# Designs tried in a protein design chat: VHH binders against Oxidoreductase NAD-binding domain-containing protein 1 (Oxnad1). Part 20

Target 1, 295 residues: Oxidoreductase NAD-binding domain-containing protein 1 (Oxnad1), of Mus musculus (Mouse) (q8ve38)
Amino acid sequence: AVCTQAASWGLKASTLRHLTLASIIKSRRKTDHLERTASVLRREVMAAAKVCEITHESPSVKSLRLLVADKDFSFKAGQWVDFFIPGVSVVGGFSICSSPQRLERDRIIELAVKYADHPPAVWVHNKCTLDSEVALRVGGEFFFDPQPTDAPRNLILIAGGVGINPLLSILRHSADLHRDHADKGRSYEIGTVKLFYSAKNTSELLFKKDILDLVHEFPEKISCSFHVTKQTAQISAELKPYVTDGRITEKEIRDHISAETLFYVCGPPPMTDFFSKHLESCHVPKEHICFEKWW
Short names: E, the ipSAE of ESMFold2; O, the ipSAE of OpenDDE; V2, 0.75 times the mean of E and O plus 0.25 times the DockQ between their complexes.

## First folded at step 5 (VHH)

Design c10a (from c10 with D30S R98E; framework vhh_8h63_2; at its last look DockQ between E and O 0.05; V2 from the best seeds 0.00; counts 0 for: pae E 7.4 > 2, placed apart)
Fold by ESMFold2, look of step 5:
Structure c10a (fold): chain B 295 residues (1-295), chain A 124 residues (1-124)
Amino acid sequence: as target 1 above (295 residues)
Amino acid sequence: ELQLVESGGGLVQAGGSLTVSCAASGFTFSDYDMGWSRQAPGKERELVAGISYGGSTYYADTVKGRFTISRDNAKNTLYLQMNSLKPEDTAMYYCAAEPGEYDYLITGSEYDYWGQGTQVTVSG
């Protein structure tokens, strides 16, 4: 992925010494987070964190809220953490789904972790308890971090599966920016944001209430479209106006192309490749397209 | 368990046609994205055609207009019709599968499951 807001700062070594030996996963897909992201920029700061809340987002996805007391720990909306667990040799890679402002105000970040036979995910689902301690290191070049003097931008967010996680962070950040602008008038003036979120059915759409709450708070600035490709159950009345049967179409995305629009795509490789190729064929500048493949 | 068994390979003259097929078992075939990859000795494996569980198709530029991928969900069978064959099409052809979750075209993604392959040799 390539974004215009990439940053690199180095800090002294973390106060937490938690090292992971090399791990070899035998699946035909490359699943090791550190190997996959070896060339990706990381902050040097490692911060201790404590689990303060665990919720079930779905039968297969758990959310964690983590308290991170270290005031030097910071991230940009869309980034992930290296997730270091005492006693687990494989380092996890999980996108942050909360906003940077939530960290600034409450020292909390949120992660949503899909179950998998990946040791950090197994730990999150089977071992993690309140007050469990882990270490975090921020990484990733997939983010939205506008500066106050930047031109206003519209955002199109395209999510599939757990690819919603970094895009929810960006969506929440966008809502924070709208609130800040309304309260003080001197913050970055963000444009509109529309989320396209695809899943097989409505039960697999994560964070529906959280997303709709933001849409309802800023109905002229934030909108969403849920796309279900294999829906069989009845759709609730509150959700129905936002749901479309079928895939996210090229036409819908094309209708949003403009010089001031940025595209953030995160999901499984077939989806990410499809939209990245389509946007480039429509002559969207490459620097206006940020994508990250779901792993 | 999951099995993919290719058949229909053989020797064919340049300009000729051949159909290879892949019999699938051990999974719900209609829920899977399927594909055909090929590998010549000393070369990297190349995805030549794919078909999603919803029927969307992909073709590598080197085979567009000559190859047709299709699936018969009632027979749990994947097909590749190869026309206007060239000597450079000579390779071991592998059936591939992965669970379908989104109805988008199969691109360059690595598949989870592979068959043993069937040899296609184009003389001439």
Scores: ipSAE 0.013, ipTM 0.378, lowest interface PAE 7.4, mean pLDDT 82
Fold by OpenDDE, look of step 5:
Structure c10a (fold): chain B 295 residues (1-295), chain A 124 residues (1-124)
Amino acid sequence: as target 1 above (295 residues)
Amino acid sequence: ELQLVESGGGLVQAGGSLTVSCAASGFTFSDYDMGWSRQAPGKERELVAGISYGGSTYYADTVKGRFTISRDNAKNTLYLQMNSLKPEDTAMYYCAAEPGEYDYLITGSEYDYWGQGTQVTVSG
């Protein structure tokens, strides 16, 4: 009678250490353009657009020229577009930096897109090619659209970094208004336009040549002041007269305050808040202060 | 006026922990990228950790896995939790602020604003 001792293999309960994957809930800031701008007015027209030119404006910024054939597509200087990319689920939001008149004339809009860890921006920098097709919808309440019957206004444009985009559209539109007034006599008579533009360095001053060309074309009407905060390289002789080392100061802005002056501010949120508050403290009417926070 | 005031520095033994804080005022804290830099005697100032206005974090390789940067926007306060401290971590720690840009983590760019610093000394 062979007593087979059944060795009771005690199953050691392996304590499954629940590795609580502390999901670093990356607080997804509502970085979604559509969520951030859900309350912002949009035009109903959605238009197809084709990329017809790509340019490196800076080490971090690419510009796109897009052909928009749809004649019902229009925008006001300073507005942005919802940027729909086939195969990309995230919708981009990019300011238009070309003038409305250029769209009318050439059916072209221009966007300058800074590289970011954002799918639309990544697509623009890494995947976008000539003849790429996208869809666009215009939105935004930040714009300059004077009517011929409106009172003449001076403009002070305060730009930071990629915040130059909508302000460049306004600047280009202002130049177009000057041209039209000179040629046709029936257009809105715009006052002076001064751009204050701040960037890290001269290489990050987007469209600096185009801006200077407008200054040279309209020396009595358009002026610019470039501000660089981290310039290490030598500044070219051509840029030197227009470049100041340092931030845009309150005093520089204050010196341009008048009853007829409109202020447009676009840049990093701290910059936008700083100048908006400063202008308010100087008793500039709120209706004369337009600002957009660039995120 | 923008102000950054560091606190919480002190003497700690090797292997110990310390939290330094930075109280921010005079600006919209939630819109700024924040960081901690340190400067040891005879060395250059180095970025230790950064946190974007959106909550993205950066750590220097020397402190990765040991230090944690965080922010409380409701309190306008930046924190640096330092664990497993080493004698090499001895330095003046500075709170830094920069207007928020999306690429701050990529660009080793200098912060625009600095506090007066708080001294951290790790005794081996």
Scores: ipSAE 0.020, ipTM 0.467, lowest interface PAE 4.3, mean pLDDT 88
ESMFold2 (binder alone), look of step 5: mean pLDDT 83; pTM 0.836

Design c10b (from c10 with Y104W; framework vhh_8h63_2; at its last look DockQ between E and O 0.52; V2 from the best seeds 0.00; counts 0 for: pae E 6.7 > 2)
Fold by OpenDDE, look of step 5:
Structure c10b (fold): chain B 295 residues (1-295), chain A 124 residues (1-124)
Amino acid sequence: as target 1 above (295 residues)
Amino acid sequence: ELQLVESGGGLVQAGGSLTVSCAASGFTFDDYDMGWSRQAPGKERELVAGISYGGSTYYADTVKGRFTISRDNAKNTLYLQMNSLKPEDTAMYYCAARPGEYDWLITGSEYDYWGQGTQVTVSG
């Protein structure tokens, strides 16, 4: 009786490591510009524009210079454009960072676009090339457009991150107004302009050179304060006099409150709300507080 | 790849304490704003607490004074210390992250990245 020892082959249970693909649920930022701005005034003119220059302002921001040939196309400093891209169904919204005078002179507008998981932004960063064609429509109620008969105003510009774009337009426009007043005898005399600009670090300060150039051109009229909240690298000697470690403070803003001062705030919503409320609490008239929440 | 892995959830009695943690990987943790959101059954996800890359904190009114958000950048870990827990705190707790830009905490659901969550159950 040959006892056949049945070798029980222990089936090694292959532990199927369920690689739980941690599906990173990206929160769909409702980034629909048209929806968000549906109630905002737009100009009727839609103009074709051609990309004539592309610059990397930062690792995450590209600037576009666009040639706009249509003479009926105009904007006020601080406004944005609906950005229509052929073949892209989603319309972008981008603030203009160039001055109105540059458009008049050179037929150029400048946009700075931060990378985002938004089709227009993706297109700008990944597909846009020189000579690309788009369509633009101006919109927005956040603007500085003084008339020659208007009283001189001082401007306090408070920028956060990409919120610098419309404020840079205003700053550039202010510089143009200074030039025009000095050279052309325009009747409007703009007061002083001070920019407070906050970013994580100096590398994230967009257009810092351009801003400093304006400060140097108009040292008695234009000033800037760069605020960095997480600076780890050495700050260049050129930037150092203008850079403060830390957030823009309420006190810094309060010190500039006057009856003649207009405040323009553009940045992340919490920042915008913070300064808007602060200014209101300081009894700054609401009509002297302009704000745009950057999404 | 950016990963957020929550841990520390469990069953706790009302009035008890619990700490949940989130291990972050695949990104520069110290450059990100972090947050905790929770979602109770049948309710919308709500931000419970946030902490900016600069250390600024936010708390929902419902948890203010009871919860403490903190971060250890050296460990790439986010914490939520929950004290005086209530049955109403029962929810799936999610770690959230977004690139920090301004050291301003965004209130709401504006985080870009979420973990899988850890369940916190408070028994009455």
Scores: ipSAE 0.418, ipTM 0.747, lowest interface PAE 1.4, mean pLDDT 90
Fold by ESMFold2, look of step 5:
Structure c10b (fold): chain B 295 residues (1-295), chain A 124 residues (1-124)
Amino acid sequence: as target 1 above (295 residues)
Amino acid sequence: ELQLVESGGGLVQAGGSLTVSCAASGFTFDDYDMGWSRQAPGKERELVAGISYGGSTYYADTVKGRFTISRDNAKNTLYLQMNSLKPEDTAMYYCAARPGEYDWLITGSEYDYWGQGTQVTVSG
């Protein structure tokens, strides 16, 4: 739409006549990933990666599977990558949603990228093809990397929107740790893990099958609660026991506060700020509260 | 396709009240987070009030208690009721929109789309 009268006093009788001529002024205030994260610790190693699978996770989210042949490339569950695209000057920052063990065994990492008018996201959604080559550099201080001698901990994971991505990495890592402990008995003994995950509706809950498969594999150790804020379609019988209408509440989280519990919170800044402040007000030690905001 | 058309601006005396509205079309209105931003001459655009697709609201400290944001999803219309107006509230007021992803508090000034604006002038 093209507007020949960009602005005028609202006392003019012509205000309503411009509804069909309305123009859209697009925002240009953006946050740059490298500027936002300039002080964050990064590994020095950059690795080439090749897109080996592309899937639609939702109407607005695409997943990439990346083959990273470089055996020196490694990451901790919860970390992100700098995403360098040939021909795109803006460097992307995307949380890894796969587990470190998946990389060790298959040389695969997974990224889930929400569409945005931001050059790396546009490239992923509109230009990326199988065999596209990119470069990756691991960074981030939001992670769960327990050592065998660490005290056993329960985890509460609180996700909103694409904030699920680093928490899914942690959840998958937690499941890997449970498998390793059951098989070997020498690895870290992780406690219980509960995921609270909110989205608009069930179609926007990413990775539902993957999450429920982990819950069913470890029913006494892993649980989840899906929270939907604008559900209108009927919920399938399989999913319904796990779905609550409404936002994740502070009361629900408060029931899990204990000395053994670590909290990982990732989502939009309002949600992350809300829960981190609530936990602090309940005297949860700061070292037991880990949070990350959307990129 | 997306259209945002503001109306209801004008000249008002300090201490007065004014309601501005925004007619929206070309998208599913009730799936969007909406907001009101303002820009005074020589200043940067600032978000003064926001409302999520689920009805959660945000207000800048400079307007809290004086301004009320609301939405009528049946009419695809966003409102800003402005009370106790001050000369410092003089600005072009823009309707702002972004796709809603989940129902949480609105923060910051990062909306994707603006309308052409409606002028509010407060004289002392």
Scores: ipSAE 0.019, ipTM 0.454, lowest interface PAE 6.7, mean pLDDT 83
ESMFold2 (binder alone), look of step 5: mean pLDDT 82; pTM 0.832

Design c10c (from c10 with Y102F; framework vhh_8h63_2; at its last look DockQ between E and O 0.45; V2 from the best seeds 0.00; counts 0 for: pae E 6.7 > 2)
Fold by OpenDDE, look of step 5:
Structure c10c (fold): chain B 295 residues (1-295), chain A 124 residues (1-124)
Amino acid sequence: as target 1 above (295 residues)
Amino acid sequence: ELQLVESGGGLVQAGGSLTVSCAASGFTFDDYDMGWSRQAPGKERELVAGISYGGSTYYADTVKGRFTISRDNAKNTLYLQMNSLKPEDTAMYYCAARPGEFDYLITGSEYDYWGQGTQVTVSG
């Protein structure tokens, strides 16, 4: 009687570590510019443009200078463009950061594009080269376009991050108005312009040199305050007088409230909402509060 | 890879307290705005609370005075202390993250990254 000892092979239950791939659900930001701005007025003119310069403004932001030969193409300071790229089905929306006068003079517009997982932005960062051709259509109701007969206004510009782009256009336009008024006497007499610009750190302050150049050119008319919320590196001697650690405060903005002051706010929605509500609470007329939420 | 892992959910009686936590990894936690959203069955996801990288906080009106959002940057952990819980607080609670840029009050529900969630059930 051969007792065949059945060796019970204990099946070691391989604990399938369910690597729960925590699928990071990326919130589908409504990234469609055309959809988001479907109700926003656009100019009829669509113009061809050619990239004539590319600059890295920051690790995440590229600026493009585009030659726009079409004389019918024009914009107001603070407006954006529909950005049509051949071979890209998605239309981009980018604020113009150059002045209208520069377009008139040089036929150049400037766009600063932050990298994003958005086909137009990806194209700008990864595929755009000198001499690339695109089409542009101007749109947007966020602008500063005073007429010569308009009353002088002071401007408070409140920028967050890439929200500086349209405000830089306004700032540059303001500088142009100062120049024109000094030279020709018939142009709009603009009041003072103060830029409050917030970023995480000084490296993320876009166009800081250009802004300071304008402050230095018009020290009695143009001023800026850079606000950094997480500065770890040493601030350069050149920037130090203009940099404040911390957020733009309500008090800083409140101190500039007057009947003649227009407020332009551009930044992320929380920032825009914060300052818009604050200004309203201070009984600033709604018509004196212009805001644009960047996406 | 950016990861958000929620924990601390469970069953709690009405009027009780619960703390949920979110362990963050794969990114510089102190540079991010963080938030808690919840989604009840058949309802849309709603932002419950947010905290900026600088510590500014937001609370939905439905939870204001009852919930406290906090962060421990040294531990890369986000917390939501929930007090005076109500049956209406029953939901899947999701940790959310977005790159912080301005340290302003987070009032929007737009976050870039989400965890898998932790279930909170409040019994009446």
Scores: ipSAE 0.497, ipTM 0.778, lowest interface PAE 1.3, mean pLDDT 90
Fold by ESMFold2, look of step 5:
Structure c10c (fold): chain B 295 residues (1-295), chain A 124 residues (1-124)
Amino acid sequence: as target 1 above (295 residues)
Amino acid sequence: ELQLVESGGGLVQAGGSLTVSCAASGFTFDDYDMGWSRQAPGKERELVAGISYGGSTYYADTVKGRFTISRDNAKNTLYLQMNSLKPEDTAMYYCAARPGEFDYLITGSEYDYWGQGTQVTVSG
């Protein structure tokens, strides 16, 4: 149930402009999803999918629900899809934020896509409509897929920005495993799960209700801590017990280190690098640390 | 328009100290991560120090314990205090900026904007 991954660095270039007083330049080369993940193992199955629901998670994030009728299409919690759009030559890469059980039950996967000047994201935000058709292929080595006979593990999930997407998939999967164990008694017995989710302010925390619903369903097994680094507005009374001012600290994470704990870290490189380095310096075995960053 | 204007460079003796500063304008300074990069002749540009919008700091191993980055958000000014200077610190020092999104600066990273630079020369 432990994994790690690698991502490639893109080429960087700069262009200098001089105004004899101050010069401001910006130039960078963006590596597309397929190039960044060329060495990552992928399932061979490509599946047709149809958009059956579009919602706004925030001013900058849209959620898509995709119907994937092909019964051979499957994924592990935390994985992404290659997202093939007819008429768009750039292939998208989006983490699945729904659980594998949702796919098994309803043939639905959910993606949450932040706006960016990147053709697949532009298409999702500006062109996508109900009944739009795309093709999907599952990839990624960032996932939580315990077997029934595996030892029980506690999970610490550390999310920043859109890094919440694969961790929400893992959190929902964890809740599904708790339900299955209670109902059947024969499935994997998962330990506790705690989500640390950081953003600039509470309006940028996605899925707050969905997360808190899971916490309330399993209050002794699932918990969360929202961390806001530049909150200026008042926090609602219902949300305030879960919100901490300031960044997620290494001390808070260190308190959860044990032989039974697995760490899943997903967010921008500065955050992911920070926690991965910290955990390694605390002698957490590499096989107990799984991280992923998206560029 | 966004402007980054460095000052305070010059010639200094090895073992000495120097402070460079960067005056910033044309953006909400409080919302930006700031940094100092340097480039010596024949070498690639390297990030020397960074400070997030929330005050978290990063230092390259070659300058840890000798350099201190700081920011004054009221004056829109970034500083680099350089102590115990060595000839190898001789370089053009550039102020750098990027929009801040997370309060973590662990390693060198890419910035979106640079100033013209200020020359620091350490003799002997």
Scores: ipSAE 0.020, ipTM 0.507, lowest interface PAE 6.7, mean pLDDT 83
ESMFold2 (binder alone), look of step 5: mean pLDDT 82; pTM 0.827

Design c10g (from c10, 17 letters changed; framework vhh_gocatamig_d2; at its last look DockQ between E and O 0.27; V2 from the best seeds 0.00; counts 0 for: pae O 6.5 > 2)
Fold by ESMFold2, look of step 5:
Structure c10g (fold): chain B 295 residues (1-295), chain A 124 residues (1-124)
Amino acid sequence: as target 1 above (295 residues)
Amino acid sequence: EVQLVESGGGLVQPGGSLTLSCAASGFTFDDYDLAWYRQAPGKKRELVAGISYGGSTVYMDSVKGRFTISRDNAKNSVYLQMNSLRAEDTAVYYCAARPGEYDYLITGSEYDYWGQGTLVTVSS
């Protein structure tokens, strides 16, 4: 499903992007990311990128910061990249977790890659070094790209697992929009944003500090709820106010339903299917719901 | 190392009942989602019922009200109580397991581990 603005913008923007993307590059391995996303719109031009920072987000997740010098390279918050690694025949697909404004300002995008027995993930974890070069191509229809004259919207972001990555991009973009509006008063007037992020326990929640920093910067506009379903370890005092035992409830989501609210859902298929069904049962129009399943 | 062993299949007349059992080993049972799938001859496997590590259940429409999935974490076992059996329920029934992470279950979800299956035949 697509959100009303994202669906309207997505249909119109996707149609225009589709018209500007006259060809689709063929997968080097048909049974991978490219085959699964063959019908999704992409930019025609690949951009070179260089790894300028590698960090550990968790024991199983590495974050890459990529310098993309090409000034024509751009993306919308929520999109992914095709990730072309020299010497690796399988093309990776990784959501961008940084904001478009960070790319505009610093020429940096950030990817967070969970270890898996999948050649691009193995390369990121075991072979990648500073100054490694890759090629990138932007794709995806899951994004939040409001225009300055669009009506204000509230956002509900629902994340599970690595589905946090595109939603962190949207959250950071939302914070950028709040800063722009506060400074200038003529940028897009975004409403409130609330992130619901589910994991088994707090050690599996990525980006906790980054998320809380945004909440603390805009406490009247940005909020979050971490949901842990089988927590066994002690929860730190800083996290406790934001952590709820149990899954994200239908009631919590229902309380946010309104004509002004858009829903962005990204995570494993069981979670995305559950919330799509719930929102439909509450008569939320499909154009107000954007979802993407992770691989 | 992971094992799922089904039992309880057999021949039963229409309207009858059977209880399928699946004994699990090789993983922390409490942390896993469990499911029953079935496969009729010449058809793809389909989800019959699932139960999450948190106890949430789902059922395919044709068995709702007739079948009940349950789990016993102390015995590392998952069960399928099948009542009011019909000829269309004839299939090989498979136990399946996956790590539980989000406490959500929807028809068509993928599972990592599978048993060998137990045959249920409903005929007179």
Scores: ipSAE 0.045, ipTM 0.503, lowest interface PAE 5.6, mean pLDDT 83
Fold by OpenDDE, look of step 5:
Structure c10g (fold): chain B 295 residues (1-295), chain A 124 residues (1-124)
Amino acid sequence: as target 1 above (295 residues)
Amino acid sequence: EVQLVESGGGLVQPGGSLTLSCAASGFTFDDYDLAWYRQAPGKKRELVAGISYGGSTVYMDSVKGRFTISRDNAKNSVYLQMNSLRAEDTAVYYCAARPGEYDYLITGSEYDYWGQGTLVTVSS
């Protein structure tokens, strides 16, 4: 009678340490344009657009010209578009840098897109080609849209980096208003427009030629001051009269404060906050201060 | 190689003051944005203060008026002066750096380089 002692091998329950994958909830950067602007007014019209020109404005910025055939598509100077790309789930938000009149005349809008680790921006820089098709929807409450019956206003535009885009639209619109007033006599009479534009260096000053062309076309009405904070290269003779080494100062802005002056500020949030608070501290009415934070 | 080395952490009483320092090497310091982050036990890392290459500063609301970020380009160093310290300020403080794109700090962008951190403990 061979007593086979059944050795009860106690299966040590290996405690499966649930490695709680701490889902690194990557703090979803509120980088979603739609989430950031969910409360912002949009136009109902969504229009198809076709890329008709691509330009490298800087090492980091590409400009797109888009043909928008839909006649119901319109915008006010300073507004942005929801940028819908086929096959891309993330919607971009890009400021329009062309004038409303250019859309009316040529059915063209212009966008300047800085490279970013954002799917729409990546698409613009790496995948967008001529004849690419996208859909656009206009939005934003940052705009300049004077009516013919409105009182003449001076404009001070304060731009930082890619914040130039909506302000360039306003500047171009202002130039169009000057032209229309000169030609037709029935348009809004705009006052003087001065652009303060800050960038790291002259290479990062977007559309500097176009801006200077407007200054030269309207020397008594339009002026610009370029500010560079990290200029290492020699500044061209053509740019030198308009370029200041250093930041835009409070004093420079304060010197232009008047009861008739509207201020438009668009740039990095600290810049926007700085100048907005400064203007408020100088007793500029809040309704005369328009600002948009560029992210 | 890029290096960020924090110093100045320690134990301090509530209401006390402490100055953190971060020494940077391996990059052109003058062209970089710098920041201090902190991480308390069981909490996410959060921005405390930032300073752009141009000297523009940003602060978390809870530290405004108490903390001051500054930089010394000649020493390749960034500092965080902390006054009126509170128990809730207890954390590991990290120095961070990134290439500056604008004279102003863009909030929400990530920093590329990080220090090892220095512990600040505020306790009675």
Scores: ipSAE 0.018, ipTM 0.360, lowest interface PAE 6.5, mean pLDDT 88
ESMFold2 (binder alone), look of step 5: mean pLDDT 81; pTM 0.825

